Miniprotein binders against o77086r1339to1564. Designs and how they scored, part 3

Target 1, 226 residues: o77086r1339to1564
Amino acid sequence: KSLEIAEQMTLLDAELFTKIEIPEVLLFAKDQCEEKSPNLNKFTEHFNKMSYWARSKILRLQDAKEREKHVNKFIKIMKHLRKMNNYNSYLALLSALDSGPIRRLEWQKGITEEVRSFCALIDSSSSFRAYRQALAETNPPCIPYIGLILQDLTFVHVGNQDYLSKGVINFSKRWQQYNIIDNMKRFKKCAYPFRRNERIIRFFDNFKDFMGEEEMWQISEKIKPR

## First folded at step 11 (miniprotein)

Design h5
Fold by OpenDDE base, look of step 12:
Formats: structure tokens, sequence, C-alpha cells
Structure h5 (fold): chain B 226 residues (1-226), chain A 100 residues (1-100)
């Protein structure tokens, strides 16, 4: 069941990721205009919805044991997602488990250790080195974390002039853009060999069943007062 | 080599410019000519850099007398120029339509 859920998450992610066009990421990196990049925006929204959905699924449970059961289920799903190179859904779920409202709750030591180990992949203090290394070693099919692609492209855009001096093209800027785009292109060409399961897809219901961040904090504080 | 690297970047820039032009055309067809114009202007930025690289490559090839490299650089230069002209033409067409 955890594997099947991971497969269906991956299919949904792949469907959205493949629709993102190269112009969209470059345009977004330039001006952050969502209107020019509708497929990119839809993919980003999907990531956020999935994270909020997962948080909501945990926080809506009144019983601590049931919450732990769900967290353990998400951990199992995340392990499958990682194996199938779906970093998008993996990080969406990780962001849920490592979110303030969830993380502050009392969890079994094993859960805390697992979440911590997953967070090591995206350690910001190391500029996502572990993730970047893992991605570099990944063969398609793969769904990358789009947030870092956008961050990297934005950083290259802002941090580098088109010219080093008058009449001298900044090749380093273009090389960095090439590497980011080429890697993205590499992952867009490959499909996952999974079959669509409409029952599980309906269960997700486009991840629309989530509560707002304020409500999540309120519930969290009710479960575990400050 | 530096030459091979420059060529790779040149081809990449041309690819991006072409993709941007195609994307802009679709935006125009979808009824968003303003976005299309902005995208086309962005495409021209990419194609202009490509053009400059191709021009430099042509000059360097002429200095060496390598006819094959000269012809290749000229072809890539023409492609860059064509992309710029295409984008400029489309911008002008879209602007004229907005003025009606």
Amino acid sequence: as target 1 above (226 residues)
Amino acid sequence: SEEEFARLILEFLLEIAELLIKYARRKAEEGDPESAIEILEFAIEWARIALEIAEKAEEEAEETGDEEKIEEARELKREAEELIKEAEKLIEELRREEEK
C-alpha cells in the first residue's frame, strides 16, 4: 500500500513536471511572474498542497497513536519515493513532517531520528550538497525538487552579468544555465512505468483537503501546549 | 576545448531563443500578446549573445583559414540573425494588433 501510494504520487508529479516548459523556468527566474509560467505554477502549487495535505492528515487525528501510525506511514511512503527518484513528493512530505506544527509534537525516538536523517539530504547549511550529489548520480526517471532549480536559475540570473566587460560575454553564466537546464531536460524525457490507480488518485483528491497554517498551529498547540 | 565549449554554449543559446519564440507564439494565440512581446524581447536577448559568439567564432576561423569552421560559424550566425528577425517581426505584428 505504501509503495502503491508512492507510485501514484509519482505519476501525478510526473504528469505535471513534464508539462513544464524550459521557457517557464527561465522566465520565472528572471521576473518571478506566475502568469507567464502556468505549468510551473501548477507544479509548485501541487508541491505545497501535498505538504499541507500531509500535515492536515496528521493533525486532524485526535489520538496520538493514530498520529504516530500516520507519520510512520508517510515515512514508509517517503522511503519508496526516494527509491524511485521522486524528490518532489519526498521533499513535500518531509516539509510536512519537519514543519513547526508537526515537529514540536512528541514523537517516538525512531520517528525523530528518521526525519532527521531525511533532513540531512536538504541541509541548507551545506547548500543542498547531499541532494545535489544524489541528483547528479540519479538516472531517469526522476522528478527533481523544482524549488532548487528555480533558486539556482534565479541565483545565476541575479548574481551574474551577461557581460564581464564591454564585448566580453560571461560564458560562466551561460554554462551554469546550460547545466541546470540540461539536467532538467534529462529528467523530462523519461516516464515512470507505473499504471494509474484511480482509487488511490481519488483518495488524494488533488490534495485539496488541507487546513491553513494558522489552523495547523492552533491544533498543534492544543495537542501540545507551549 | 575552448572552441568546443563556445560552440556548445552557442547552440544552447540558439535552442533557448527558439523555444522562447515558440512559447511566445502560443501566448499570443492564447490571447496574451503583452506576455508574448516580453517573451520575444527575452528571446532576442538570448539570440543576440548567440550572434556575438558566432561572429567571434567566424573571425577566429578566418584568422586560421579553416574554411569548414568559417562556414559553420556563418551558418550559426545566420540562424541567430533569423531568430532575431523573426522575434522582431512578431513583436511588431503584435504591437500593431494592440493599437487597433
Scores: ipSAE 0.865, ipTM 0.939, lowest interface PAE 0.5, mean pLDDT 93
Fold by OpenDDE base, fold request of step 13:
Formats: C-alpha cells, sequence, structure tokens
Structure h5 (fold): chain B 226 residues (1-226), chain A 100 residues (1-100)
C-alpha cells in the first residue's frame, strides 16, 4: 500500500513536471511572475497541497496512536519515494512532518530520528549539499525538487552580471544556467513505468482536502498546549 | 577548448531564445500580449549575447583563416540575428495590436 501510494504520487508529479517548459523556469527566475509560468505554478501548488494535505491528515486524528500510525505510513511512503528518485513528493511529505504544527507534537524517538535523518538531505546550512550530491548521482527517471532549481536559477540571475566588463560576456553565468537547465532536461525525458491506480488517485483527490496553517497551529496547540 | 565551450554556450543561448520566442507566441495567442512582449524582450537578451559570441567566434576564425569555422560562426551569427529580428518584429506587431 505504501509503495502503491508512492508510485501514484510519483506518477502525478511526473505528469506535472514534464509539462513545465524551460521558459517558465527562466521567466520565474527573472521576475518571479507566476502568470507567465502556469505549468510551473501548477507543479509548485501541487507540492504545497500535498504537504498541507499530509499535515491535515495527521492533525485531524485525535488519537495520538493513530497520528503515529499515519506518520509512520508517511515515512514508509517517503522511503519509497526516495528510492524512486521522486525528490518532489519526498520533500513535500518531509515538509509536512517537519512542519511546526507537526514537529512540536510528542512523537516516538524513532519517528523523530527518521524525520531528522530525512532533513539531513535538505540541510540548508550546507546549501542542500547532500541533496545536490544525491541528485548528481541520480539517473533518470527522477523528479527533482523544483524549488531548488528555481532558487539556483534565481541566484544565478541576480548574482551574476551578463557582462564581466565592457564587451566581455560572463560565460560563467551562462554556464551555470546551462548546467541547471541541462540537468532539468535530463530528468524530463524519462517516464516512470507506473500504471495509474484510480482508487489511490481518488484517495488523493488532488490533495485539495487540507486545512489552513492557522487551523493547523490551533489543532496542534490543542493537542499539545504550549 | 575555449572555442568548444563558447560554441556550447552559444548554441544553448540560441536554443533558449528560440524556446522563449515560441513560448511568447503561445502567450500572445492565449490573449496575453503583454506577457508575450516581456518574454520576447527576454528572448532578445539571450539572442544578443548569442550574437556577440558568434561575432567574436567569426572574428577569431577570420584571424586564423579557418574557413569552416568562419562559415559555422557566420551561420550561428545569422541565426542569432534572425531570432532577434523575429522577436523584434513580433513585439512591434503585438504593440500595434494593443494600441488599436
Amino acid sequence: as target 1 above (226 residues)
Amino acid sequence: SEEEFARLILEFLLEIAELLIKYARRKAEEGDPESAIEILEFAIEWARIALEIAEKAEEEAEETGDEEKIEEARELKREAEELIKEAEKLIEELRREEEK
């Protein structure tokens, strides 16, 4: 069941990821205008919805044991996602488990340790070094974390002038852009061999059934007062 | 080599410019000419850099007398110029349509 869920998440992610056009990521990196990048926006929204959905699924459970059971299920799904090189859904679920409303709750030591171990992949203090290394070593099919692609492209755009001096093109800027885009292209070419499972897809219901962040905090604080 | 690297970058820039132009056209067709113009301006930025690289490559090839490299650089230069011209033309067309 956890494997099948991971496969369907990956299928949905792949369908959205493949629709993202190169212009969209470059345009977003330039001006962060969402209107110019509809497929990119759909993909990012999907990521966010999945995270909020997962949070909501956990927080709606009144029983601590049932919450732990769901967290453990998500951890199992994440392990499958990681094996599938689906970093998008992996990180979406991780963002749910590492979210303030969820993380502050009392969890078994094993859960906390597993979540912490997953967070090591995206350790911001190391500028996602572990993730970058893992991604570099990853062969398609793969769904990368789009947020970092956008961040990297934005950073390259903002941090580098087009020219080093008068008449001297900044090739380093273009090389950095090339590498990011080429790597993205590499992952777009490969499809996952998973079959659509309508039952599981229906269960996701486009991850639309989520509560707002404020509501999540309220529930969290009700479960575990400050 | 530096030349091979420059060529790789040049081809990349041309590819991006082309993709941006195609994307802009679709945006215009979707009824968003303003976004299309901005995308085309962005495409021109890419193509201009490509043009400069191609021009430099042509000059360097002329200095060496390598006819094959001269022709290749000239072709890439022409492609860059054509992309710029195409984008500029499309911008002008879209602006004229907005003024009506």
Scores: ipSAE 0.867, ipTM 0.940, lowest interface PAE 0.5, mean pLDDT 93
Fold by OpenDDE base, fold request of step 13:
Structure h5 (fold): chain B 226 residues (1-226), chain A 100 residues (1-100)
Amino acid sequence: as target 1 above (226 residues)
Amino acid sequence: SEEEFARLILEFLLEIAELLIKYARRKAEEGDPESAIEILEFAIEWARIALEIAEKAEEEAEETGDEEKIEEARELKREAEELIKEAEKLIEELRREEEK
């Protein structure tokens, strides 16, 4: 069941990721205008919805044992997602489990350790070094974390002038852009060999059933007062 | 080599410029000419850098007398110029449509 869920998450991610065009990520890196990049926006929205959906699924459970069971299920799903190189859904679920409203709750040591181990992949102190290394070693099919692609492209755009001096083109800027785009292209061409399961897809319901962040905090504080 | 590297970057810039122009056309067809114009201006920025690289490659090839490299650089230069011209033409068409 956890594997099947991970496969269906990956199919949905792949369907959205393949629609993202190279112009969209470059345009977003330039001006951060979501309207010019509708497929990119849909993919980013999907990521956020999945995270909020996962948070909501946990927080709506009144029984601590049921919450723990559900978190353990998400951990199992995440392990499958990682194995199938779906970093998008992996990180969406991680962002749910590591979110303030959820992380502050009392969890078994094993859950806390597993979540911590997952966070090591995206340790911000190392500028996603572990993730970058894992991605570099990954063969398609793969769904990358789009947030880092956008961050990297934005950083290259903002941090580098087009010219080093008058009449001297900054090739380093263009090389950095090339490498980011080429890596994205590499992952865009590969399909996952999974079959669509309409029952599971209907269960996700486009991850639209989520509560707002404020409501999540209210529930969290009700479960575990400050 | 530096030449191979410059060529790789040049081809990449041309590819991106072409993709941006195609994307802008679709935006215009979708009824967003303003975004299309901005995307075309961005495409021109990419193509201009490509043009400068191609021009430099042509000059360097002329200095060496390598006819094959000269012709290759001229072809890439022409492609860059054509992309710029295409984008500029489309911008002008879109602006004229907005004034109506």
Scores: ipSAE 0.867, ipTM 0.940, lowest interface PAE 0.5, mean pLDDT 93
Fold by ESMFold2, fold request of step 13:
Structure h5 (fold): chain B 226 residues (1-226), chain A 100 residues (1-100)
Amino acid sequence: as target 1 above (226 residues)
Amino acid sequence: SEEEFARLILEFLLEIAELLIKYARRKAEEGDPESAIEILEFAIEWARIALEIAEKAEEEAEETGDEEKIEEARELKREAEELIKEAEKLIEELRREEEK
């Protein structure tokens, strides 16, 4: 069931998200060194693996009707993820449905339109305005999009000097850092009330069963020749 | 108020500096003293800014004669000084070990 799948994805995301230490995001924003930030790296790897896993689940199906059934199932899962404020898994699955190998296949118009509408939430063209508004209205529990947290911290670090002039501390820089970190801490504290379902967790198999990009393109081109 | 905002930023800087020092100690214990030193240098950057804020707060409190504000500012100043000293001592220890 789609709801239970979304709950278990969220539970796994939450376990990884709560392990990210505050030093890790600040250090990553400073120098982007993965070795200093192992828990953060595991979280971002989880995002990528989930996305590739979802793509692979769809592309491995030989029958077009079965592929459509699975896409609709992922759409239902994404709706549940949005409702429980798991923006990170939501975006991982959206990136799968919007990926080149999958997007280029001919889908029912309703599927295409629904994916397009989901993309509006995370539209980056206006500095993620829609997402930022949604997040500002969100109460814990929530798993935010980690990419934007890191992007914001990086921009604050690069775009702001420690001093406005000789002897004048740049409080604006530190205030911006404070707000980003404080908000992250708020979301780290609140647990989701879900129980582990070991059958579903084993089914995910850490999302490691996925194809490489070249293989996915080859299958996509076999399904719909260029 | 202006003083409440400055205190919030000061306490934030101290919190982060302490977290960075603790994180650096774990990196050193894991056998990565190079990363530990870099993280400690970063922690010192945060703590020195906190120290500067605390020094200004102490000066302003002394002008008012408000004993509670003076003591508060001095406690935060001492905290910043101790974090810097702790980080510098650990850097020295780690660099000495690397020479062996």
Scores: ipSAE 0.825, ipTM 0.935, lowest interface PAE 0.5, mean pLDDT 90
Fold by ESMFold2, look of step 12:
Structure h5 (fold): chain B 226 residues (1-226), chain A 100 residues (1-100)
Amino acid sequence: as target 1 above (226 residues)
Amino acid sequence: SEEEFARLILEFLLEIAELLIKYARRKAEEGDPESAIEILEFAIEWARIALEIAEKAEEEAEETGDEEKIEEARELKREAEELIKEAEKLIEELRREEEK
């Protein structure tokens, strides 16, 4: 069931998200050094692995009918992820369905329209306004999109000096950092009520079974030549 | 009020400085003193700004004669000073250990 799959994806995300320490996101915003931020790195790696795993599951199927079945399954999973406030896995799967190798294949109009509608949430216009509004209305438990947290902290750090002039502290910089961190803390402290299902977790196999970008493009071009 | 806002930011800066120091100690324990020193220097940056805010709050409180606000500002000032001292001491220890 799509619901159970979404629940197990969310448990895995929550395990990694909870381990991220506040110093890690601030240090990453300062110098982007993965070594100083190992738990953050594991979480972002998990996002990328899930996305590539999903792309690979679709592309490895030689039958077009089976590929559409799997895409529809991922869409159902994404709908459940949205309802349980797991934006991170939701966007990992969206990035898979909207990736070049996948999107360029011919899909039923209904699939194309649903993927387009999902992209509205992460639309970058007005500084991701749709996503920020959705997140602001979200009650814990929630797994937010870590990429935007990191982007915001990085922009605050590089775009603001500690002092506006000699002896004049830049309170705006610290207020922005406070709000980002406080919101992150709000979501870290709540747990999801899901029970671990070892059969499904074993099926995921840590999302490590995926193809590289060049191989995926080669398969995509074999399916639909240019 | 502006005083309440400044106090919130001061307390936030102290919280982060303390978290960074704890994180740096763990990096040192894990055998990465170079990262620990860099993190401690970052913690000092946060704590020094907190100290400056606390010093301004103390000056303003002394002008009013509000003893409660004066003591609150002095406590936060002492906290910032202690965090800076702790971080500087640990940096010195780590640099000396690397020389051995």
Scores: ipSAE 0.824, ipTM 0.931, lowest interface PAE 0.5, mean pLDDT 90

Design h5
Fold by OpenDDE base, look of step 13:
Structure h5 (fold): chain B 226 residues (1-226), chain A 100 residues (1-100)
Amino acid sequence: as target 1 above (226 residues)
Amino acid sequence: SEEEFARLILEFLLEIAELLIKYARRKAEEGDPESAIEILEFAIEWARIALEIAEKAEEEAEETGDEEKIEEARELKREAEELIKEAEKLIEELRREEEK
């Protein structure tokens, strides 16, 4: 069941990721305008909805044992997602488990250790080194974390002038852009060999069934007072 | 080599410029001419850099007397110029439509 869920998450992610066009990521890196990049926005929204959905599924459970069962199920799903090279859904679920409202709750030591080990992949203090290395070693099919692609493109855009001096083109800027875009292109070409399961897709219901951040904090504080 | 690297970057810049122009055309067809114009201006920025690289490559090839490299650079230069011209024409068309 956890494998099947991971496969269907991956199919949905792949459908959205393949629709993102190269102009969209370059335009977004330039001016952060969402209107010019509708497929990119849909993909980003999907990521956020999935994270909030997962948080909501855990927080709506009144029994601590039921919450723990759900967290363990998400951990199992994440392990499958990682094996499938679906970093998008993997990180969406990790964002849910590492969120303030969820993380502050009392969990078994094993759960806390597993979540911590997953966070090591995206350690910001190391500029996502572990993730970048894992991505470099990954063969398609793969769904990358789009947030880092956008961050890297934005950083290259802001941090580099088009010219080093009058009449001298900054090739380093263009080389950095090339490498980012070429890697993105590499992952867009490959399809996952999974079959669509309409029952599981209907169960997700486009991940629309989530509560707001304020409500999540309120529930979390009721479960475990400050 | 530096030449091979410049060629790779040049081809990449031309590809991006072309993709941006195609994307702008679709935005215009969708009824967003303002965004289309901005995207076309961005495409021109990419194509201009490509043009400068091609011009430099042509000059360097002329200094060496390599006719094959001269012709290759000239072809890429022409492609860059055509992309700029196409984008500029589309911008002008879209601006005229907004004024009606």
Scores: ipSAE 0.863, ipTM 0.938, lowest interface PAE 0.5, mean pLDDT 93
Fold by ESMFold2, fold request of step 13:
Structure h5 (fold): chain B 226 residues (1-226), chain A 100 residues (1-100)
Amino acid sequence: as target 1 above (226 residues)
Amino acid sequence: SEEEFARLILEFLLEIAELLIKYARRKAEEGDPESAIEILEFAIEWARIALEIAEKAEEEAEETGDEEKIEEARELKREAEELIKEAEKLIEELRREEEK
């Protein structure tokens, strides 16, 4: 059941997200050193594994009709994730459906149109405006897209000096950092009301069963030669 | 107001400095004193900016003669100074251990 799957994905994301400490995101923004941010690394690793796991689930299916059914199931899961404000898993699955090896396959127009509409949320051409608007309207519980938090903090750190001139503190830099961190703290402190389902969690198997990028391309090209 | 905004930023800087110091202590306890030292140096950067804001607030409060604002600024100044001293002391202790 798509709803139950989305709830369990959200529980796993929430567990990892709440463990991320504020120092970790600030240290990562400063020097991009993974060794100082282990909980953050686990969270971003989980994002990538979920995305590759989903791609592999689709590409391993030999029958085109089975592949379409599986894609439609992921679309249903994504709709539930969006409703429960789990932007992180939503984007992990969207990344899978929009990945090169999968996107290049010929899908029904309805599938293509839905994926395109989902991509509008994360359109980076206007500094993620659609996503930022959606997030601003979102009340906890929520799992935000960590990639944008890190990008914003990195830009603020790199793009702003501590002082505007001798003796003049750059308050704008600190205000920007404050707003990003305060918003992250707001989402960290509210729990989801879902109960853990060990059958589904075991089915995920930590999303570790996935193919490498080269293998995925080879299978994709076998299905639809260039 | 400008005073409320400056107070908010000052308190934010102190909060982050304290979090960084706590995080560094855990890194040292986990056997990673090199990372701990780097994190403490970062904490000092945040606390020193907080100290500068508190020093300017103290100067402005002294000019007005507002005793409550003077004490408020001095308390925040002491907090910043204590965080800096704490971090510097821990750095020295960790470097001494590395040399042994």
Scores: ipSAE 0.828, ipTM 0.935, lowest interface PAE 0.5, mean pLDDT 90
Fold by ESMFold2, look of step 13:
Structure h5 (fold): chain B 226 residues (1-226), chain A 100 residues (1-100)
Amino acid sequence: as target 1 above (226 residues)
Amino acid sequence: SEEEFARLILEFLLEIAELLIKYARRKAEEGDPESAIEILEFAIEWARIALEIAEKAEEEAEETGDEEKIEEARELKREAEELIKEAEKLIEELRREEEK
């Protein structure tokens, strides 16, 4: 059941998200060195594994009708993830449905339109305005899109000096960092009220059963030759 | 107010400096003193800005004669100084260990 799957994905995300320490995101923004930020790395690795796992589940199906059925199930899961404020898993699955190997298969118009609509949430043409508005209206519990947190912290660090001029502290830099970190702390504190379903967790198998990018492209081209 | 905003930023900087020092200590305990030193240097950057803000707050409080605000600013100033000294001491200890 799509709701239950979304709840279990959210539980796994939340477990990893709460382990991320504040120093880790600030150090990543400074150096982009994953080794200094191991819990952050595990969380971003989980995002990528979930996305590749979803792509693989679709591409391994040889029947076009079965592929459409699975995509529709992922769309249902994504709708539940959105309602429970799990933006991170939502975007991992969106990344899967919008990936080159999947996107090129040309789906039913309803599927294509829904995916395009979901992509509007992270439209960067207005500095992610839609996502930022949605997040501002969101109350905990919430798992925010970690990619934007890291992008914002990186931009603040590299785009702002500590001082505006001699003796003049750049408070704007620190205010921006404060707001990003404070929002992250607020979302880390509130737990989701879900209980583990070990059958579903075993089914995920830590999302490790996925194909590499080259294999995905080969299968996609076999399904729809150029 | 401008004073309240500066106080919020000062306390934020101190919080982050403390977290970075704690995190660096763990990296050193895990056998990664090079990362620990880099993280401690970063913590000092945050704490030095906090110290500068606290020094300005102390000057402003002294001009008003408000003894409660003066002591609040001095406490934050001491906290920033202590964090810097703690981080510098640990850096020196770790560098000496690396030379062996």
Scores: ipSAE 0.827, ipTM 0.932, lowest interface PAE 0.5, mean pLDDT 90
Fold by OpenDDE base, fold request of step 13:
Formats: sequence, structure tokens, C-alpha cells
Structure h5 (fold): chain B 226 residues (1-226), chain A 100 residues (1-100)
Amino acid sequence: as target 1 above (226 residues)
Amino acid sequence: SEEEFARLILEFLLEIAELLIKYARRKAEEGDPESAIEILEFAIEWARIALEIAEKAEEEAEETGDEEKIEEARELKREAEELIKEAEKLIEELRREEEK
């Protein structure tokens, strides 16, 4: 069941990721205009919805044992997602488990340790070094974390002039852009050999069933007062 | 080699310029000419850098007398010029349509 869920998440992610065009990520890196990048925006929204959906599924459970059971199920799904190189859904679920409303709750030591171990992949203090290394070692099919691609492209755009001096092109800037885009292109051609399961897809319901952040905090504080 | 590196970058810049032009065309067809113009201007920025690289490569090849490299650089230069011209033409067309 956890494998099948991971497969269906991956299919949905792949469908959205493959629609993202190279112009969209470059335009977004330049001006942060979402309107010029509709497929990119849809993919980013999907990531957020999945995270909020997962948070909501946990927080709606009144019983602590049921919450733990559900978190453990998400951890199992995440392990499958990681194996199938779906970093998007993996990180979406991780962002749910590491979210303030969820993380502050009392969890079994094993859960906390597993979540912490997963967070090491995206440790911001290391500029996602572990993730970058894992991605570099990854063969297609793969769904990368788009947020870092956008961040990297934005950083390259803002941090580098087009010219080093008069008449001297900044090749380093272009090389950095090339590497980011080439890696994205490499993963864009992802075909996962999974069959569509309409029952599971319907269960996701496009991850529309989520609570707002304020409501999540209210529930979290009700479960565990400050 | 530095030459191979420059070529790789040049080809990349041309590819991006082409993709941006194609994307701009679709935006124009969708009824967003303003975005299309901005995307085309961005495409021209990419293509201009490509052109400069190609020009330098042609000059360096001429100094060495390598005819194959000269021709290759010249072809890439032409491609860059054509992309710039295409984008500029499309910008002009879109601006004329907005003024009506």
C-alpha cells in the first residue's frame, strides 16, 4: 500500500514536471513572475498542496496512536519515494513532518530520529550539499526538487554579471546556467513504469483537502499546549 | 579545451534563445503580447552573447588558418544573427498590433 501510494504520487509529479519548459525556469529566475511560468507554478502549487494535505491528514487525527501510525505510514512512503528518485514528493512530505505544527508534537524517538535523518538531506546550513550529491549520483527516472533549481538559477542570475569587463563575457555564469539546465533536461525525460491507479488518485483528490496554516497551528496547540 | 568549452556554451546560448523565441510565440498566440515582447527581448540577450562568442571564435580560427573551425564559427554566428533578427521582427510585429 505504501509503495502503491508512492508510485501514484510519482506519476502525478512526473506528469506535472514534464510540462515545465526551460523558458519558464529561466524567466522565473529573472523576474519571479509566476504568470509567465504557468506549468512551473502548477508544479510548485502541487508541492505545497501535498505538504499541506499531509499535515492536515495528521492533525485531523485526534488519537495520538493514530497520528503516529499515520506518520509512520508517511515515512514508509517517503522511503519508497527516495528509492524511486522522487525528491519532489519526498521533500513535500518531509516539509510536512518537519513543519512547526507537526514537529512540536510528541513523537516516538524513532520517528524523530528518522525525520531528523531525512532533514540532513536538505540541511540549509550546508546549502543542500547532501541533496546535491545524491542528485548527482541519481540516474533517470528522477523528479528533482524544483525549489533548489529555481534558487540556483536565481542566484546565478543575481550574483553574476554577464560581462567580467568590457568585451569579456562571463563564461562562468553561463557554465553554471548550463549545468543547472542540463541536469534539469536530463530528468525531464523521465518515464516511470508505473500503472495509473484511479482509486489512489481519487484518494488524493489533487491534494485539495488541506487546512490553512493558522488552523494547523490552532489544532497543534490544542493537542500540545505551549 | 577552451575552444570546446566556448563552443558548448555557444550552443547552449543558441538553444536557450530558440526556446525563448518559441515560448514567446506561444504567449503571443495566447493573447499576451506584452509578455511575449519581454521574452523576446530576453531571447535577444542570450543570442547576442552567443553572437559575440561566435565572432571571437571566428577571429581566433582565422588567426590559426583552420578552415573547418572558421566555417563552424561562421555557421554559429549566422544562427545567432538569424535568431536576433527573428526576435526583433516579432517584437516589431507585436508592437504594431498593440498600436492598432
Scores: ipSAE 0.865, ipTM 0.939, lowest interface PAE 0.5, mean pLDDT 93
Fold by ESMFold2, look of step 11:
Structure h5 (fold): chain B 226 residues (1-226), chain A 100 residues (1-100)
Amino acid sequence: as target 1 above (226 residues)
Amino acid sequence: SEEEFARLILEFLLEIAELLIKYARRKAEEGDPESAIEILEFAIEWARIALEIAEKAEEEAEETGDEEKIEEARELKREAEELIKEAEKLIEELRREEEK
């Protein structure tokens, strides 16, 4: 079941990712205006909804054994997502398992060790080196982490002048933009060969059924008082 | 080669400028001429840099006397000039419509 769930999550991600237009990521990197980049916003919102949905599924369970069972299920889904190169959903679910309200609950050693190993992929202290290495080794189809694409484009735009001096064009700036955009285009072209399963899609219900941050913290603190 | 790299960057800049102009037209059609004008100004920034690269490529090609390279540089230069003119005309049209 976990494989099918990962496939359907990937299908939904791919549908939204494909709709993002190149102008949208460049405009967002320039001025962060959500209104100018509607398809990008839908994709980013999807990431956040999936993450909060997963947190809520775990926290709403009153029984500790049932919470552990669900966390193990999410770990299995994440392993499938990694194998099919869906970094976006993988990181959305990792963000859920590593969130404060979830992480602070006492889990089996095996679970905490697996989550910690998954977190190494997103270690930002070396400019996301582990993730960039994994992505460089990845062949399409792939859904990359959109957050890093936007961060890189923003860094290039803000950190580089168009000219190094009067009349001297900054080719390095444009080369960096080219590589980011070309790689994004490469992944946008490749489709996943999954068929839509309406039962699973209806179960997700667009990941809209989730609790707010304050409610999640209150439940977490009720389970394990400070 | 340096020439091949410059051509790659030039073509990339033209591609993005064209995409931005197309995107701006849709924003204008959706009833958001202010965003459309901002996007068009951004497109002109990309196209103007492409024009400067094409102008330098034309100068270098003329020094060699290589007619194929001269023609290639002039074609890219015309493309950049046309994109800039298209964007400027659309900006003027949109500003005139807002004044009415």
Scores: ipSAE 0.828, ipTM 0.934, lowest interface PAE 0.5, mean pLDDT 90

